# VH-VL binders against DNA polymerase type-X family protein pol4 (pol4), part 9

Target 1, 98 residues: DNA polymerase type-X family protein pol4 (pol4), of Schizosaccharomyces pombe (q09693r1to98)
Amino acid sequence: MKILASSTNYVLHNRLSNSQYEDARSKIVNFGGEFTNDAAKADYIFVNYSQINRVRRELRTIGTPLETCVSCKLIVKIDWLNEPKESLTPGNPYVIWH
Short names: E, the ipSAE of ESMFold2; O, the ipSAE of ESMFold2 at other seeds; V2, 0.75 times the mean of E and O plus 0.25 times the DockQ between their complexes.

## First folded at step 4 (VH-VL)

Design n14 (framework fv_libivirumab)
Fold by ESMFold2-Fast, scan of step 4:
Structure n14 (fold): chain C 98 residues (1-98), chain A 121 residues (1-121), chain B 112 residues (1-112)
Amino acid sequence: as target 1 above (98 residues)
Amino acid sequence: QVQLVESGGGVVRPGRSLRLSCAASGFTFRNYGINWVRQAPGKGLEWVAIISYDGSNKYYRDSVKGRFTISRDDSKNTLYLQMNSLRTEDTAVYYCAKEGFLSWGTHFDYWGLGTTVTVSS
Amino acid sequence: DIVMTQSPLSLSVTPGEPASISCRSSQSLLHSNGYTYLDWYLQKPGHSPQLLIYLGSYRASGVPDRFSGSGSGTEYTLKISRVEAEDVGVYYCMQALQTPYTFGQGTKLEIK
């Protein structure tokens, strides 16, 4: 299944164990996406938060390059990767920012 | 697809009030902070105010503090600027300008067409 | 407040020639997160401003590669490698390191 085909993806490590982070990375690649450690290149940013206020605080605190993201479209809850039935669009219940 | 449309400008005497509106479409309004920027006739750009995406933070230039109030109504996808005690130096075209994705207030990626405010005796 | 000063205030160029606009800030625009909070905007005659460059050197979506931003500390430069007729307008730098956000005075680019 290549549901993430033609996408570049970043995973915000905050609130994830090392195994959860590596699992997410592997799933992204297996679903046809590219994984990047440079958030500025990402189309989708996966996070382990439901509240956008928490995400903004974490990004500001760690000084991530998300502010420079030319391609950034959506912030997505990480658990979408466990059961990716629907494409990532603003209407998807796992999308928390667009 | 993204559009910002300002309205509410007009001609008023010093000391009067006006309320500007900025109607947004083509993006999820509640997720973005928005700025007001003005431009006096023949002059440069001047930043006026910002409201954060959740409405919890508001910042103003000193010359409008206590006179202008920025607010938003996410149910109507609309930004407001309540302008009280208007002065001749407030005469300008007023633009609303959207922050960029994850920019936290910067990268004004979309601007409206502006609404004109004239304060004269 | 941070003061932004542009130079020159106006310039005239022949199409195909390069143009360079400078912007000086009264203090460094480098944030502790490692990014420089300087944007460049273009206002074409009769139009609203449009974003050209953000965070010092990143080109906004749809902006031609003939536009580039550079600089650090308190000195910044916008360069146009080969000016075209549609580049006419007023160019503004803006700092967004702290409120109030402040613009330079603007630089008017005209075609000879």
Scores: ipSAE 0.012, ipTM 0.674, lowest interface PAE 8.7, mean pLDDT 85

Design n15 (framework fv_nezutatug; at its last look DockQ between E and O 0.20; V2 from the best seeds 0.00; counts 0 for: pae O 11.1 > 2, placed apart)
Fold by ESMFold2 at other seeds, look of step 5:
Structure n15 (fold): chain C 98 residues (1-98), chain A 120 residues (1-120), chain B 107 residues (1-107)
Amino acid sequence: as target 1 above (98 residues)
Amino acid sequence: QVQLQESGPGLVKPSQTLSLTCTVSGYSISSGYYWHWIRQHPGKGLEWIGSIYHSGSTDYNPSLKSLVTISADTSKNQFSLKLSSVTAADTAVYYCARDEWLQYDAFDIWGQGTTVTVSS
Amino acid sequence: DIQMTQSPSSVSASVGDRVTITCKASQGISDWVAWYQQKPGKAPEPLIYAASSLQSGVPSRFSGSGSGTDFTLTISSLQPEDFATYYCQQYDSFPYTFGQGTKLEIK
């Protein structure tokens, strides 16, 4: 359960049902991560997008543009939470930005 | 009323650096929006060069990435383009443009354009 | 890079005609498409964003449709001021890319 230890994590709600969103939040906690409702405070941002340009636009829409998020280390496809086979590093296949 | 105006030399020699400035009036560039450079080649159409966000972060066309720098001077309410090592292929009309609200909308305001010729 | 291919390259039409211009993306881009009108010696002017949404102040004779890879711009009844070059543009991902243009000429 240490795979997300010492990390602060945000889930972008876009393109997730409420049940999918809650499932992702629960997985983050079960993997040892802290959850935040503020993307600007997150180390990792989990998204249901494959295209970084779309994520940039959505983050701007909610008032937390990626360019101003000094905390963010990685933006990660949400599906990683379903099958966390490898630690989150810039080379991980689920990482779309670092 | 927001207006964008390009300025810079119309003629640049090959291998030199093209330097253009976009002056914004009626809105502070540090308050919002994405600020872009786009060029239009004779007979080849429009090409996005890159952009600078109001906070200072940049994105560049990969085909130009090693040659292009976009920067902002918020005290003058200007953003600038530098394109190094120019060739005749860089001859174009250069436009500055703005995305309205957030980057999820396309270009809503364009400058008038400035013609740059690269010639020996 | 996402290629945007417009057709036709030019259209010859009369005032009052219905005209359609198509744009095909080399990969799926949902509805992240804009359309621009450009008159000689002028900057492009926005017409349509998000594939089908009219920019403020654009006449209702202009409309856009499509999603995925295939997009159209339609002018329902051509007016004299509509003779110009039209461009589609994708803004799904960087680099943003434009179609090659369609020149709408008076018959």
Scores: ipSAE 0.007, ipTM 0.599, lowest interface PAE 11.1, mean pLDDT 86
Fold by ESMFold2, look of step 5:
Structure n15 (fold): chain C 98 residues (1-98), chain A 120 residues (1-120), chain B 107 residues (1-107)
Amino acid sequence: as target 1 above (98 residues)
Amino acid sequence: QVQLQESGPGLVKPSQTLSLTCTVSGYSISSGYYWHWIRQHPGKGLEWIGSIYHSGSTDYNPSLKSLVTISADTSKNQFSLKLSSVTAADTAVYYCARDEWLQYDAFDIWGQGTTVTVSS
Amino acid sequence: DIQMTQSPSSVSASVGDRVTITCKASQGISDWVAWYQQKPGKAPEPLIYAASSLQSGVPSRFSGSGSGTDFTLTISSLQPEDFATYYCQQYDSFPYTFGQGTKLEIK
């Protein structure tokens, strides 16, 4: 079973170049995850931020405030995708919100 | 109303550990926000030292990483700074501050500051 | 680290003048900029957050603008209580960094 199997995943484009964004999407697919263009439908949201309040603001700016995401389980620093050695749980050091 | 107050010794000898405490009133430090230490050197600018998130995780200025520890004591509603192996370069006014994420303010509440002098 | 370059380092101005202070970030930070006023012997006080949003209780003669790398603080009509040092600060990412300050002095 792949480490993102059965998950729906969103990548927040802010502070990513187009190549970094495409790399993240490719890694998600390679890890067995589904990709969505709608943050409100995601189980996991990958971000290039360390602070949750910055993410909250950017999500509001694109019209999908975190308060409206009924499915979101974790917001995760995007660097986790580079070499995921620990599963995504609320205690994972790359998780900034749960 | 939320208030922050720094406390600690005003004079520290070189090579000692500087220890400062920020006492928070009007809000529980474990309930939210980032809690920060910032210092201002004589005649120079402001420098962010580091922070502790309300969950207990810390972030430090890379220039100070090996020398700094920030911790919290939730029973006293305090967070603290320890800076090891101080030199004259660590002489500054030290501020504690809160980062209010809901308003997207950087540092919405500051303590009054405490002056620390490092000299023999 | 994101460097915040503030200019000018000092301004001499008269009551009623319009004053503009500039801050430049070494990389794009969208609008994650705050401005502070500091009077001697006191902690910095917040003026502007999110580049252009006025902090509660701050007079409307203060305004901020900019996005990306170039930011300004404007005082539309200088008052006697506005003589102080002003700092910009990025809070996009750690380490948070400040401009070097602009001292606003009475002419």
Scores: ipSAE 0.012, ipTM 0.657, lowest interface PAE 8.3, mean pLDDT 87
Fold by ESMFold2-Fast, scan of step 4:
Structure n15 (fold): chain C 98 residues (1-98), chain A 120 residues (1-120), chain B 107 residues (1-107)
Amino acid sequence: as target 1 above (98 residues)
Amino acid sequence: QVQLQESGPGLVKPSQTLSLTCTVSGYSISSGYYWHWIRQHPGKGLEWIGSIYHSGSTDYNPSLKSLVTISADTSKNQFSLKLSSVTAADTAVYYCARDEWLQYDAFDIWGQGTTVTVSS
Amino acid sequence: DIQMTQSPSSVSASVGDRVTITCKASQGISDWVAWYQQKPGKAPEPLIYAASSLQSGVPSRFSGSGSGTDFTLTISSLQPEDFATYYCQQYDSFPYTFGQGTKLEIK
């Protein structure tokens, strides 16, 4: 399916193994999304939410202007990539920030 | 101008479900804040129950996870707590509060609290 | 879970005194600590966030310090309205946890 069509996507490398990171990247491409290594260009930022304190700190330090964007970026639990059933909108349960 | 107000029954019978609602005024619940439930047992400290983001994303205290559900109704600017199978140990003052977890702010606004007694 | 331990559990003081309350985390939490004041029958009110930042509207006699595992709240010149229970809280990770509270009583 093309559920990520026309989206640019970033994966936060927050204690993910290299295999988990590459798996997430492959899923993004398979769902029609483009991958970027520049969080500032991303529409969706996928994160390992189980490490809340690290996610908070890393989101502040990656240089992404989250405070200046209302709905321009969604921060999404990486688990959504395992079984994407609904499009990513601010109301999606996997979205932890918009 | 931002205010949080808890509401719900002050008396709940053992084994029933405790249901509370937090009404937010002067501020949209669909903003960059997380919304929390905290309780305080008589003469004891504060216990965090859980949080919700307006998208429906929730986090619960593991000690309560099998018993607690938090939900949000953005059209009414409210979020709610359901605690199932209550016992006398759930007698407490229940607070709702606002938090911006991506920033340095902690709980910057609290509701006044609502007392819940679990008694037959 | 991160445990927050306050000391003392109670302190008796007089108006004009300098009062210090301490809080120890069971593991490193950087500066993710807040302090609250609670008066009988009222909700807790925020005093300090990020270990040392004064909440808007809070009198300058309140100050916080510390990082890592050891944190302190200081009231430099105690006023009559400061007699209350004080709580520290970590918000580094879920579940958020609070200290057991310190009751500040008139001497």
Scores: ipSAE 0.182, ipTM 0.760, lowest interface PAE 3.9, mean pLDDT 84
ESMFold2 (binder alone), look of step 5: mean pLDDT 90; pTM 0.932

Design n16 (framework fv_nezutatug)
Fold by ESMFold2-Fast, scan of step 4:
Structure n16 (fold): chain C 98 residues (1-98), chain A 121 residues (1-121), chain B 107 residues (1-107)
Amino acid sequence: as target 1 above (98 residues)
Amino acid sequence: QVQLQESGPGLVKPSQTLSLTCTVSGYSISSGYYWHWIRQHPGKGLEWIGSIYYSGSTDYNPSLKSLVTISADTSKNQFSLKLSSVTAADTAVYYCAREDYEWGEYYFDYWGQGTTVTVSS
Amino acid sequence: DIQMTQSPSSVSASVGDRVTITCKASQGISSWVAWYQQKPGKAPEPLIYAASSLQSGVPSRFSGSGSGTDFTLTISSLQPEDFATYYCQQADSFPYTFGQGTKLEIK
């Protein structure tokens, strides 16, 4: 079963090497998710941050403030993609914003 | 006023697990700050060990590999450090600290007084 | 990991002197530097955050500057209580790293 089925996903490149970024994109597709280059279209945004205010700052820098993102449901730590056992919920330790 | 206080044994034997607890008063850890462990070896500088957010999300210094576990007990307003398989190199003063991260500050605004841990027989 | 290189390792100064301590990051870290003061037997105390913002309650003789890779802490007129060890810290990325410290000694 594909745990990201019917989701649109974005990866925030900041703090990732190019190989980590491409690995994350590949995992998203392999788990059934759709990848987007536009954070404003994402259901889930994957990040290499634990601090939500840094994520807010980086999203503003790329022209996609979290406050104006109507599609955005969760911001998720990138390492969830290494072993995605359970569906993403606000109570999941990898979720830093909902 | 926010206050942090470390507690735990001052002497740990080699190969055992070091367990330290930080008790927070004047502020609830469930209110969303990051809580950190930092140590200072004798005659050396400061080394960041890791952090925990109230949601259970942890970040660890890769130099400490899989030896570190940080956990929180929000009902007791405490967070704890476990460092497994200790050696003499783990002899240090251990501090807990709060990170002010709102609005882009990102610094340790409150520190515990520090607890000295000696690893010896 | 981002390496923070502090200089000098120690500085001897007299009361009333202007003292400057420098910190260099191995890569660009924007303004994400904090400075701490540590007296013997005590925990570090914050002086400066975000490279140039003064912590509440810290005397105005302390100031920070810099961005990118090069940062400085300045004490405009040294007082007796300022003799301590000073540390810079980068807050750009995990793992957080500190400079090796600068011991400020009586001349």
Scores: ipSAE 0.008, ipTM 0.611, lowest interface PAE 8.2, mean pLDDT 86

Design n17 (framework fv_diridavumab)
Fold by ESMFold2-Fast, scan of step 4:
Structure n17 (fold): chain C 98 residues (1-98), chain A 125 residues (1-125), chain B 111 residues (1-111)
Amino acid sequence: as target 1 above (98 residues)
Amino acid sequence: EVQLVESGAEVKKPGSSVKVSCKASGGTFSDYAISWVRQAPGQGPEWMGGIIPIYGTAKYAPKFQGRVTITADDFAGTVYMELSSLRSEDTAMYYCAREGDYDSSGYYEDWFDPWGKGTTVTVSS
Amino acid sequence: QSVLTQPPSVSAAPGQKVTISCSGSSSNIGNNYVSWYQQLPGTAPKLLIYDNNKRPSGIPDRFSGSKSGTSATLGITGLQTGDEANYYCGTWDSSLSAGLVFGGGTKLTVL
């Protein structure tokens, strides 16, 4: 399925194992999304569940990729990639920032 | 356990620049925010800015925007703060400080531990 | 000069209790967590309280913090001469033009 078609996606590597990061990248591509290493170009940023509160803090603290996300629409829990049935909207339970 | 080691004292003339370093010992900076905080004699602390080394993008307090540059060498485990166009009012102790360790609950909001011992910068002519 | 307002000094006798106030606005204390730092003469500031009322390892329970609205309070009970120091509050300022902000400091004298 192409549920991420027409989206550019970034995965925040912090607190992800290399295997989790590569798995997320593969799923993004397989769901029709484009992957970027530049958060400033991303529509969606995926983060590990264990980073949710850190992501919230980083939005308020010091220069992070999240502050440079010019095109950024949503920050999404990475586990959404395991069951991407609903589109990503601010009301989706996996969306932690919009 | 991690300690922050700052470079030595500096004496500078007005109009010059100073560059202070902060190196991690017994641990690493990498994904921790490192802030620079100065304290003039008899005054409270004043936040200048900070950086998370793995991201490399600095944030600056508005008062220092345009005069301060904060950079990181993640491989060397060192963060730098350069202050230009020095004035006598820039005479102060300059500290680097690391954000507290992120726990799984994520309740920390911008507190610092540990702090470096401070670098004295004196601006006089 | 400072964004957060603290009384410049406070004093009490050994064994007594003291409170140090820190006043701000909705963009800083009102919206964010408060930390407190102790600075002994000739030393770097030391974290005393974080997240309004939590103590790091090694800080005795004589030290406590609280926050109400746009103000925060540091409480110290069982005062000891070794508590003589400057105390600073700190928080994030969410306004467009600020970042981390500190109070002007309170000098505690134990007489």
Scores: ipSAE 0.013, ipTM 0.631, lowest interface PAE 8.3, mean pLDDT 81

Design n18 (framework fv_tafolecimab)
Fold by ESMFold2-Fast, scan of step 4:
Structure n18 (fold): chain C 98 residues (1-98), chain A 122 residues (1-122), chain B 106 residues (1-106)
Amino acid sequence: as target 1 above (98 residues)
Amino acid sequence: QLQLQESGPGLVKPSETLSLTCTVSGGSISSDDYYWSWIRQPPGKGLEWIGSIYYSGSTYYNPSLKSRVTISVDTSKNQFSLKLSSVTAADTAVYYCAREWYDESGYDFDYWGQGTLVTVSS
Amino acid sequence: EIVLTQSPATLSLSPGERATLSCRASQSVSDYLAWYQQKPGQAPRLLIYDASNRATGIPARFSGSGSGTDFTLTISSLEPEDFAVYYCQQRSDWPTFGGGTKVEIK
């Protein structure tokens, strides 16, 4: 997860709980990344895993604050910031909206 | 002291575009901590969020209104504006501008303008 | 959209009495719920955010509780200035507001 955090801009989606938001923010900063509230500056988005399908639909069809983020990838398991090894699930946790 | 003030025509004809401006004073619209929002209230009814803008120009809109809504920001004038196209009588409402705290809490509207009534009538 | 249902629509009470206002969500909103007060001719005023946190300057007699789908705003002892309409609002999806509860003098 070090590679994903290195000097990359992240946006923390409002569907994260307050504790998930703070945990993700702290881990991003600890691995050398930066967070932003501006979708146009974001490279990655963190979302609440339980809301992932709704967020996917909104980004793709309805639009959200992140509709202007052409290359944003979802990072849906914030605990992966503790895991240096990248792994793929059958559901594919990385989704590019544009 | 932060103040928000709506301005624009109080009467709009059906099928025309409703245009309102919010002037922010006592604080800068170019703040990293806040989005700036439009919320409306039809007479005798509840509140409906229209959309929000960040000072960079990033916007998000109520999905039910997205095809008709444009929100823009002018940081040099410390203003943000709403355009709502193809209006009907259903768009008659008091329109409020508000400051939205997006950092961690999200969607808390902590400062509001006084509101301006816009009537859609021929 | 997430629908918020407030009850009762009107609550008739006397000064000094306790007011309990309900807000129910059509699906879980976690703790992402705010309460606003609106007096006639005025803009709404933020009272409570994140279900239970009082906004700056809000008197201690106002308290919020609940999580998930069921939320309560309590005014422990009504003052004359508390007779107003109260709205709940969620932010777990795009923002939606409840229909309001009017607290009026009995």
Scores: ipSAE 0.000, ipTM 0.597, lowest interface PAE 14.1, mean pLDDT 75

Design n2 (framework fv_diridavumab)
Fold by ESMFold2-Fast, scan of step 4:
Structure n2 (fold): chain C 98 residues (1-98), chain A 122 residues (1-122), chain B 111 residues (1-111)
Amino acid sequence: as target 1 above (98 residues)
Amino acid sequence: EVQLVESGAEVKKPGSSVKVSCKASGGTFSNYAISWVRQAPGQGPEWMGGIIPIFGTAKYAPKFQGRVTITADDFAGTVYMELSSLRSEDTAMYYCARDTIFGVVEDYFDYWGKGTTVTVSS
Amino acid sequence: QSVLTQPPSVSAAPGQKVTISCSGSSSNIGNNYVSWYQQLPGTAPKLLIYDNNKRPSGIPDRFSGSKSGTSATLGITGLQTGDEANYYCGTWDSSLSGYYVFGGGTKLTVL
């Protein structure tokens, strides 16, 4: 399925193991998306949902690239990649901001 | 403890715009989402929109789309709400509130500013 | 009109119990967590309940919440005169690209 076709995607590495990060990258490509390591180019930013307040605090502390993402349309819970049945729209429960 | 400090009362003419500020005291705005909620006299609260400063992402309620703009200045620790094309029915108390975002199913407001009175009069 | 429906008023005597209902639809209460806010006269709203039934630190256990289907309920036991306030429910509505909605409010009068 090509549910991420024509999208550019970023995965926030904070609070993910290396294997979780690589799994997310592989799923993005498998679903038809382009992967980027530059958050400013992303249409969708995937984050570890259960840690969102910690993630936000850590971004502020360490100055991660996410602070430069001015073109990002949706911030998405990474769990959506495990079984993406519904498209990423603002009404999707995995979309945590838009 | 975290306090949200809002700017002072405003009296505006119909057709003008107003810009209200909200500053974190004892913390930083960039670590939390901030929402704007207004309350007209005798009415319940009405969510206008919110922003996640560190992501640069703002979202607006359908009723205010096109008239409201929410911005953040991370260096100043300040969030702004600008409402344009003011009319008498925009007379209300305007609150900023800290927004806990764990997803669309889990949002709530745990700290509130004391409110800014905006009066629209000729 | 508010998207979430609350009774406009409720009253009881000190020491009694009251419940305040909040009715919505599948796009809001039916699909999302509910919060409750207390607003004393002349003050900003204060969070009383979040995630349907959880209390923030400092909120006494005589305040409780519950949710069933598309409705939520705030319960207050052991009423005190200081509980006289407006009470609002709130939740996300997923139907229009997502936005937060509040109930119309219930004025609690402690007789």
Scores: ipSAE 0.016, ipTM 0.584, lowest interface PAE 7.3, mean pLDDT 79

Design n3 (framework fv_nezutatug)
Fold by ESMFold2-Fast, scan of step 4:
Order: sequence, then C-alpha cells, then structure tokens
Structure n3 (fold): chain C 98 residues (1-98), chain A 122 residues (1-122), chain B 107 residues (1-107)
Amino acid sequence: as target 1 above (98 residues)
Amino acid sequence: QVQLQESGPGLVKPSQTLSLTCTVSGYSISSGYYWHWIRQHPGKGLEWIGSIYHSGSTDYNPSLKSLVTISADTSKNQFSLKLSSVTAADTAVYYCARDTIFGVVEDAFDIWGQGTTVTVSS
Amino acid sequence: DIQMTQSPSSVSASVGDRVTITCKASQGISSWVAWYQQKPGKAPEPLIYAASSLQSGVPSRFSGSGSGTDFTLTISSLQPEDFATYYCQQANSFPYTFGQGTKLEIK
C-alpha cells in the first residue's frame, strides 16, 4: 500500500513558494494520500518550519488552532515528501508534533 | 539584559569561506528563541540569511542555501555563520539577531548585535 | 519571494510634522509586518510588530496599520531623534524579506 494511504493531508502554504506548494500536493496524491484545504480535517499537516511554536501561531492565524484540532495526528516537515522511506510515527525525525 | 556580539575577519578574499560568530550574553541560547543572521549591503538592502534553533534545526534563505551553514555551540553560548565561495557581492555589514518565538502575536527581530563589516576584496 | 516596496524612498520633514511611510507586499501577508528604525552606524531597532502592535519602550507617537498587502507607519509629531531610515519586513512567508528603506531627513 502507498505510504500515505487512508490519510487526509494539509499543506501549510506559509514559507513555501507556489511551485513548492503544488509539488507537495502532487507528491501527497502520488503517495496515496487525500489532499484537503481545511487543516481541521487533516490527519497530517506538512509545514516548512522546524519549530512547533511557529506552526501553532500560523495555524491559529488561519483559524485552526492545534489545541482544537481533533483530527490532527502529526505535524510533519515538508522535506519528508522528498524521500518518504520511513512511515510517519512520532519517532520519525521529520515529525515535530504529535 | 540580553546582548549579541558578532566577531570574525573584516577582510576576506574572493572564493574563500567567510566565518562569523555571534556571542550571546545575558541569556542562554538553549533556553529558546530562534537565532538569526541578517546582512546589510552597501546602500541599505537588508537580506535575511538564515536561522537556527538550539536543537540544531536550521532554515536558510533559498538564494544562499548551497553556500550557507549555520551552527550553534550551546556550551559557549554562541552560534556561527559560514558562507562559502564569497564574491564582492557578499560585502556587507553582518548582524546576528534574536526572534521572538513564544509570543502569540509578536514576530520581529527584537535584539540585534552591533554588526560587523565584512569586505570581500583581493 | 514576497517583494516589499516602500514609498517614498526619502522624505524631508520638520519637527512637529506628521509623517507617513507606506509598504506594499507583492502578495497577501495578513498582519505579519514589522517596522524598524535604523540610525547611521547602528543596528535596526524594532518599532512595530504584527502590523499595529507597539514594541515595548517605543514612544506612542509611532503607530502602524494595515493588513493584506498595504501597510503604513505613522509618526504623529516628529521629534529630532526620529530622523533615521525606516524599514518594513514581512514575516509571513519564507524567506523573510525587507523593504528597501525610507530615509527621513531634516527639511
């Protein structure tokens, strides 16, 4: 099965160019994931940040605080999509929040 | 009182690597905040170079990504910039700065070093 | 990259004047704008963050406004110590980018 099978995924556009954002979306679909424009529906949120407090601030700005996101499982650094060899679990070095 | 101070050579030859260090006093780098390098070209232009968090996580300006490395030494309370293959275009005043990471609305470089002038010339 | 364009590039004013500096982003950046003051030979100092919030210790004559793409820094009654260069900066999108600066000069 593909590595993002049965997952709903959101990409935080902040700190990404339009081409990086579109590339991330196409990779998500190619790896078997569903893409959503609603962060509150996401299992995984992909971001171009290394620090979780910055991500919390940005998600609050777009109306989806992590504290109220019941679907959210992981915040993942966007670079994982370049070589997704290992599954997304809390121990994965690209996972910055769980 | 938190203070930042840059140090390094004022003159670097073309094609060499520029190495600068920022020494932080009055606050432990390992206690938080992002720590940044910013440069100012002659005639005003400010350019963000990159940042580091004490865990070793870095973000770089994509225009400089292949040329820049930022590292931190928490035991010395310092972070450093290496910029490889310098040219005359890298002549600038280099600043280190702190970003606020714990505020819910604040997003600015709140503390800056005094700046160090670097000239790239043969 | 998001381009930040300031206007004017320079402005001549007298003590007591109201001075307005504008900054335009090439894309929407919500309220993620900071303003800095830089005096000759010194590092920039923050004045405003999140478009309209005054940095601690900054005089109340400084104010910021705007959202989306258009932002303004206002000095309500210019003082002698305010003659400096002013920069806007966006913190919404990577990489962080600055305006080209506005030099505030004595008339």
Scores: ipSAE 0.013, ipTM 0.623, lowest interface PAE 8.2, mean pLDDT 85

Design n5 (framework fv_patritumab)
Fold by ESMFold2-Fast, scan of step 4:
Structure n5 (fold): chain C 98 residues (1-98), chain A 121 residues (1-121), chain B 113 residues (1-113)
Amino acid sequence: as target 1 above (98 residues)
Amino acid sequence: QVQLQQWGAGLLKPSETLSLTCAVYGGSFSGYYWSWIRQPPGKGLEWIGEIDHSGSTNYNPSLKSRVTISVETSKNQFSLKLSSVTAADTAVYYCARDTIFGVVEDAFDIWGRGTLVTVSS
Amino acid sequence: DIEMTQSPDSLAVSLGERATINCRSSQSVLYSSNNKNYLAWYQQNPGQPPKLLIYWASTRESGVPDRFSGSGSGTDFTLTISSLQAEDVAVYYCQQYYSTPYTFGQGTKVEIK
């Protein structure tokens, strides 16, 4: 079973080039995840941010505040997709919100 | 008191790579973003990008294909590389601290002195 | 990208008189959840880097004289210098930090008349 199996994933486009965004999308699929264009349906949201307050602001601007996102489980730094060595749990250093 | 000191080669030819370094003294490198901002002669300010202590970067989309920002945490330094320069890249380049704690967030509260970079054939 | 436009490009004011600089954003920089405007003002003296004067549209940075004040909300912002002093001769820039890329106005030169 691949590391993102049975997960629905969203990539926050802000602070990513089109190339980085497409690379992240292909990696998610290659790791067994489903990709969505609707952040409100995502289990995991991948971001190019290190600070949660900046992510909260960006998610509100696209209509998906963390406070109201029922599906949202983890906010994950995009860098995790480059070489995922550890599963996505709250203790993972790439996870900035749970 | 935190100070930013910056240096790098100021004269380049078209097609070369610009390389600048900024060093942080008197404070923690962790807990902040560190930005590069440029100003062409007689013109306004353009944000280039930012990096944190872990090496996570964000770039201005207009420059992203040519920009790399890197960090050397052991020395409290971060560096800018801008590839394939042209005369349009002639500017004063500033490093700056991006505050993320307290009441000030995402505003630039401390700046380096600036490095003039001239691109000429 | 959020576009920032300042007016006027240059302003000549006599010593002791009020100087007013305007800044307009192409979209709102007011965040409804915390009711804060993500707008900063900088002063740049000749040959020096910019210096932060005001953040959250109206909060003065520590050490900034009280003759400097910021006002406005949403898309329209103003920096006011209530009684211009000689050391206030500088270029002033507004900046939005609501969304990346962070963007600046084109600058307003303030000169003594």
Scores: ipSAE 0.008, ipTM 0.616, lowest interface PAE 8.3, mean pLDDT 85

